# Designs tried in a protein design chat: VH-VL binders against q869s5r1519to1633. Part 47

Target 1, 115 residues: q869s5r1519to1633
Amino acid sequence: YILVAEDNDINIKVVVRQLEKLGYTAIVGINGLKALEIIGSFPICLILLDCQMPQMDGFTCSTILRQIEPTGQRIPIIAMTANDSKDRCFEVGMDDYLSKPVRVDRLQKTLSDWI
Key: E = the ipSAE of ESMFold2; O = the ipSAE of OpenDDE; V2 = 0.75 times the mean of E and O plus 0.25 times the DockQ between their complexes.

## First folded at step 19 (VH-VL; framework fv_recibokibart)

Design m6 (at its last fold request DockQ between E and O 0.92; V2 from the best seeds 0.84)
Fold by ESMFold2, look of step 19:
Structure m6 (fold): chain C 115 residues (1-115), chain A 120 residues (1-120), chain B 108 residues (1-108)
Amino acid sequence: as target 1 above (115 residues)
Amino acid sequence: QVQLVQSGAEVKKPGASVKVSCKASGYTFTEYYMHWAKQAPGQGLEWIGEINPRSGDTKYNQKFQGRVTMTRDTSISTAYMELSRLRSDDTAVYYCARESFEWLPYFDYWGQGTLVTVSS
Amino acid sequence: QIVLTQSPGTLSLSPGERATLSCRASQSVDSSYLHWYQQKPGQAPRLWIYGASYRATGIPDRFSGSGSGTDFTLTISRLEPEDFATYYCHQYGRYPFTFGQGTKLEIK
């Protein structure tokens, strides 16, 4: 399962379609809190994490996940971000990034690198 | 070569229903959302709704809620839009349109349109 | 819902002139979700500009799109006879998806 943490209905629709095209099953969390709940309930192999979300943004979610994760159980976290947030994404423990709006060819390459 | 071919023109009386078809070819039908739009004579375009052909899930413009039903038959790559309780102001050309998802979502291919005339 | 208001309603110009078509949104629209379609009488609409500024495949470079927030513009630098048509802006940023009422670009 790939977790998509995103609050925007249109972005969710497009990314889920792109993942299905690539042969992956998505589970959607509409904010950082829901994303953390899903990680505890489902076998997630990779997280696509929007940096800009209301209530709990992606930076805070990544920070919490890296603090609470068991040793040796690191899930790749791929930021979905505007260009000007790249450095902060790595500082909070994200492993890679995709520029929004996400292109399916870039998504495929990034997933290939981490899965 | 992507193509959307719609059913022919129809004449209906008020209170009847119409079902317009949109047959897709040249791509994998279930991968792309299909949309429907209305264009009354001499008027602009109005979005009616969308269907995910893979799941059959739909979302409608509230203006048409309760009168529109969108379906599909994946075995023949065909989408349908049914509009019930027809009124004279439903006289319009109805288009199907395919939604892209490889990057930005937009309507990249359109059917030729189906004229529905509602008259007493 | 987001209302798109196009101006002018009709624009009468000659070939060789510059055309400027305006689309104003009632709420901010992400430019990635603002598109332009061309339609000629008796034909289906055709994608023309997407993401506010990207030309669809085969669209001549005399067409350019710009804008962000609530104000978007389609510019034709030098009108050709085939450019006379109706142009619609369209937003995909929020349900229900909406079109502007159109700008008819006509000769003379």
Scores: ipSAE 0.716, ipTM 0.880, lowest interface PAE 1.1, mean pLDDT 91
Fold by OpenDDE, fold request of step 20:
Formats: structure tokens, sequence, C-alpha cells
Structure m6 (fold): chain C 115 residues (1-115), chain A 120 residues (1-120), chain B 108 residues (1-108)
């Protein structure tokens, strides 16, 4: 299961389809708060985290996730970003990034690298 | 090669129903959303709705809500669009179209269209 | 819904001339979700430009797309006889998905 934190319906639809093609099941959170709720309810092996979301953005969500994460059970957090905020992603504990709109081949490589 | 082959032209009376089929080949049917569009004679294109062939989930244009039903038969890679309570202004060419998802979502392949004529 | 308004409705030009087609959206559309389709009589639409500025596979480089926000443009640098058709802009950014009313590019 892969957690997808994204608030845009079109982006959600596309990424979910990409993940399904690659053999994964997506669990969708429409913001950082929802993502935090989901992480405790499902066995998530990787998180795709949009940097910009309402209520709670990806940067805040990532920070919190790293604070509450059990030792030895680090879940890869991949930033989804439309801008050049890559450095900030790593600063808050994200492991990698994907440029938006997400390309399935890039997604596949990223999943292969981290899962 | 990707192909979408639609059923033949239909002539219906007002109040009747029509069910158009769209048989897909050349790709994994369940991986791609299928859309339907309407084009009245001499007019532009109008989005009717979409179906996820994998789950069967649908989303319709509110304009057609209550009259349109999209289904699929995965065993034969065929999508269906049924329009009920037909009116004269339903006369149009109806297209099925595949939605890409590898990067940007757009309609990359289209059926050849099905003319539906509604007249008394 | 997002309304796409194309202009002009009809564009009469000769081969070799430059064509400029406009598409205006009633509200901002992400360029990633603004597409153009070409349609000839008796045929289905065909993807032409996607993401505002990317040519679909097999589309000649005389075609180009540009724009952002609410204003988008399709340009044909030098018209060829086969380019005369109707062009539709399309937004896939928000439900319901919508099309412009089309610009018919015809031979003068």
Amino acid sequence: as target 1 above (115 residues)
Amino acid sequence: QVQLVQSGAEVKKPGASVKVSCKASGYTFTEYYMHWAKQAPGQGLEWIGEINPRSGDTKYNQKFQGRVTMTRDTSISTAYMELSRLRSDDTAVYYCARESFEWLPYFDYWGQGTLVTVSS
Amino acid sequence: QIVLTQSPGTLSLSPGERATLSCRASQSVDSSYLHWYQQKPGQAPRLWIYGASYRATGIPDRFSGSGSGTDFTLTISRLEPEDFATYYCHQYGRYPFTFGQGTKLEIK
C-alpha cells in the first residue's frame, strides 16, 4: 500500500492509476492531516506527499511523520512538487522527490529505488 | 495498435433508450479510463462522463445525470454508454475515448463515433 | 464549469500563411490540463497539442502551443493543405471537462 497525499482530484486520479499499473494500491489522503490519520490505519510502505495542500502541507506533514515514526521503521517519503523546493523537502525529512505532473516511468524508478 | 471500435448507427424514437458499445483492443482495457463525448450536428464536443473499467466506477456530466449509464464488460474489453429518455436534441455522434495517464491526462485514442438519430 | 471560448469562429487563410487560434478560459486552467484536438469532417477528433505546448506524436513542428492562466494559443507557422480542419481546445483540469466551441480553419 502506498499513501498518496494530494488534494487535486485530477492529480489523485492519475497517480492512483499509475500506481495500479505498477502493481500497488493507493490510499488517498486529501491533506497532511488526513495522511497522518491514514498512516496509523494501513500498512504503508511508501508515501507520496504533495508539498502544497490545504489545512496541512507536505512539509509540515513530513516533519510530524518523522517525529512519530518508530525507530527502525522508516517509511520512505517522496515529495511531489511542481516547483524547485527540493532542498526544503530534504530538510523536513523527505527522502526523494517527483516533479509534478508525475510521469509513470519516473514513479516506477522511484518506487524501485525506495521499496 | 490501440483501436476503439464502436457499434453502428442507431435510429430511435423520443422516449426510447440507446446503448452504444465501444470495443477496445491493443492494450490492457482495465488500465485506462474510458470517456464518452457527444457531438451534435455541426456543433462542438461535449463531455458526457467517464468510467474506470477496472472498478466500474463512473462520473457523469451533471447535464446527463439520471439519463446516462456507463458500464463495461471486461471479458470482452467493451465499454457501453446507455442514454435513456431520448430527445431530439440527443441526436449526435457519440464517441468513446481513452484517457492517457502515463503523464498528462488527455484523450489519446478515439472511437470512430456512433451516430444516434432521435426522431418521431 | 470552466467555459472555453475560442476565437475566431472561422479563420480563412491560404496555404503558406500563419494561423493563430485563441482559447480563453472563464477561469484559470493549469497548462498541464489544456489540450488541443484537430477534427476533420467525418472523422473523430485527434489529439494535437497537450499540456498547452507539447505536440502529440506525429504532429509537425509547424504547430506550436503556448499560454497559461486563461489565455492559450495554437499557432501554425506555415499552413499546409492538410491543416485545414476544426481545432478544439479542451480543459482537463476540473470536472466537468469542457471543450471550446472550435475554430474552423478553412481555405480562403
Scores: ipSAE 0.915, ipTM 0.961, lowest interface PAE 0.5, mean pLDDT 96
ESMFold2 (binder alone), look of step 19: mean pLDDT 94; pTM 0.947
OpenDDE, look of step 19: ipSAE 0.904; ipTM 0.958
ESMFold2, fold request of step 20: ipSAE 0.703, 0.696, 0.712; ipTM 0.871, 0.872, 0.879
ESMFold2 (binder alone), fold request of step 20: mean pLDDT 93, 93, 93; pTM 0.941, 0.943, 0.944
OpenDDE, fold request of step 20: ipSAE 0.915, 0.915; ipTM 0.961, 0.961

Design m7 (at its last read DockQ between E and O 0.94; V2 from the best seeds 0.85)
Fold by OpenDDE, last read:
Structure m7 (fold): chain C 115 residues (1-115), chain A 120 residues (1-120), chain B 108 residues (1-108)
Amino acid sequence: as target 1 above (115 residues)
Amino acid sequence: QVQLVQSGAEVKKPGASVKVSCKASGYTFSEYYMHWAKQAPGQGLEWIGEINPRSGDTKYNQKFQGRVTMTRDTSISTAYMELSRLRSDDTAVYYCARESFEWLPYFDYWGQGTLVTVSS
Amino acid sequence: QIVLTQSPGTLSLSPGERATLSCRASQSVDSNYLHWYQQKPGQAPRLWIYGASYRATGIPDRFSGSGSGTDFTLTISRLEPEDFATYYCHQYGRYPFTFGQGTKLEIK
């Protein structure tokens, strides 16, 4: 299972389809807060986290995730960003990034690198 | 190569229903959303709705809500659009179209269209 | 819904001339979700430009797309006889997805 935190319906639809094509099941959270709720309820092996979301953005979500993460159970967090915020992503504990709009080949490589 | 082949022209009376088929080939049917569009004679394009062939989930333009039903048969890679309670202004060419998702979502392949004529 | 208004409705030009087609959205559309389709009589629409500025496969470089926000443009630098058709802009940014009413590019 891959957690997808994204607030845009079209982006969600596309990324979910990409993940399904690659053999993964997506669990969708429409903001950082929802993502945090989901992470405790599903066996998530990787998180695709939009940097910008309402209520709670990806940066805050990532920070919290790293704080509550049990020792030895680090889940890769991949930032999805449309702008030049790469450095900030790493500062809050994200492991990698994908440029939006996400390309399926880039997604595939990223998943291969981290899972 | 990707192909979308639609069923033949239909002539219907007002109040009847029509079910148009769209058979897909050349790709994995379940991976791509299928859309339907309406084009009245001499007019532009109107989006009717979409279906996720994997799950069967649909989303319709509210203009057609209650009269349109989109389904699919994955075993034969075929999508269906049924329009009920037909009226004269339903006369149009109806297209199925595949939605890309490898990067940007757009309609990359279209069926040849199906003319549906509604007349007394 | 997002209304796309194309102008002009009909554009009459001769081969070799420059064509400029406009598409205006009633509200901002992400350029990644603004596309153009070409349609000839008796044929299905065909993807022409996607993401506002990317040419679909096989589309000649005399075609170009530009724009952002609410204003988008399709430009044909030097018209060829086969370019005369109807062009529709399309937004995929918000449900329901919508099309412009089309610009018919006809030969003068």
Scores: ipSAE 0.916, ipTM 0.962, lowest interface PAE 0.5, mean pLDDT 96
Fold by ESMFold2, fold request of step 20:
Structure m7 (fold): chain C 115 residues (1-115), chain A 120 residues (1-120), chain B 108 residues (1-108)
Amino acid sequence: as target 1 above (115 residues)
Amino acid sequence: QVQLVQSGAEVKKPGASVKVSCKASGYTFSEYYMHWAKQAPGQGLEWIGEINPRSGDTKYNQKFQGRVTMTRDTSISTAYMELSRLRSDDTAVYYCARESFEWLPYFDYWGQGTLVTVSS
Amino acid sequence: QIVLTQSPGTLSLSPGERATLSCRASQSVDSNYLHWYQQKPGQAPRLWIYGASYRATGIPDRFSGSGSGTDFTLTISRLEPEDFATYYCHQYGRYPFTFGQGTKLEIK
């Protein structure tokens, strides 16, 4: 399972379609809080995390995930960002990033690097 | 080579229904959303709705909600749009169009259009 | 819904002139989801410009797109006779997806 944390309907539609093309099953969280709930309920192997979301943004979500994760169970967190603010993404514990709008070719390469 | 071939022109009376087909070839049919658009004579384009051929899930323009039904048959790579309770202002060319998803979503291939004429 | 208003409705120009076609949205549209289609009489629309500024495959470099927010422009730097057509802007940023009413570009 790959968790997609994103609140925009069109972005969700496209990324989920891209993941299906690549052979992955996606679970969608519409904000950071929902993403945290999903991680507790499903075997998530990687998280695609939008940096900007209502209620709980991606930076806050990543910070919390790194605080609560079980020892030895680090799930890769891949930022999805409209800007290349990579320093802040890594500062809050994200492992990599993808520029939005996400290209399926870049998504494939990034996923191959982490799973 | 991607190709979308639509069914032939139809003449209908008010109150009837019409079902237009769109047969796809040259790609994996279930991987791409299919859309339908209306173009009345001398007018612009109007989006009717979309169908995910894999799941069968649909979303319609509110203007057509309740009168339009989109379906597909994946075994013959064909999408369908049915419009019911036809009115004179439904006279138009109806197009199917495929949605890309590799990067930006846009309509990359279109059918040739199907003229539906509604007259009393 | 987002209304796309194109201007002018008809643009009559001579070969060699610069054409400027405008598309104004009633609400801000992410430029990545703003597209232009060309349609000639009796034909289906064809993708021309996508993401506000990217030319589709095979589209001559005399065509360029620009704009953001609510204001988008399609420019033809030097009009050729084959450029006669109707051009539609289209937004894919928010349901329902909408088209502008079209600008008919006719050669004087």
Scores: ipSAE 0.736, ipTM 0.885, lowest interface PAE 1.0, mean pLDDT 91
ESMFold2, look of step 19: ipSAE 0.722; ipTM 0.882
ESMFold2 (binder alone), look of step 19: mean pLDDT 94; pTM 0.952
OpenDDE, look of step 19: ipSAE 0.906; ipTM 0.959
ESMFold2, fold request of step 20: ipSAE 0.697, 0.721; ipTM 0.874, 0.884
ESMFold2 (binder alone), fold request of step 20: mean pLDDT 94, 94, 94; pTM 0.947, 0.947, 0.946
OpenDDE, fold request of step 20: ipSAE 0.916, 0.916, 0.916; ipTM 0.962, 0.962, 0.962
ESMFold2, last read: ipSAE 0.717, 0.707, 0.654; ipTM 0.882, 0.876, 0.862
ESMFold2 (binder alone), last read: mean pLDDT 94, 94, 94; pTM 0.947, 0.947, 0.943
OpenDDE, last read: ipSAE 0.915, 0.915; ipTM 0.961, 0.961

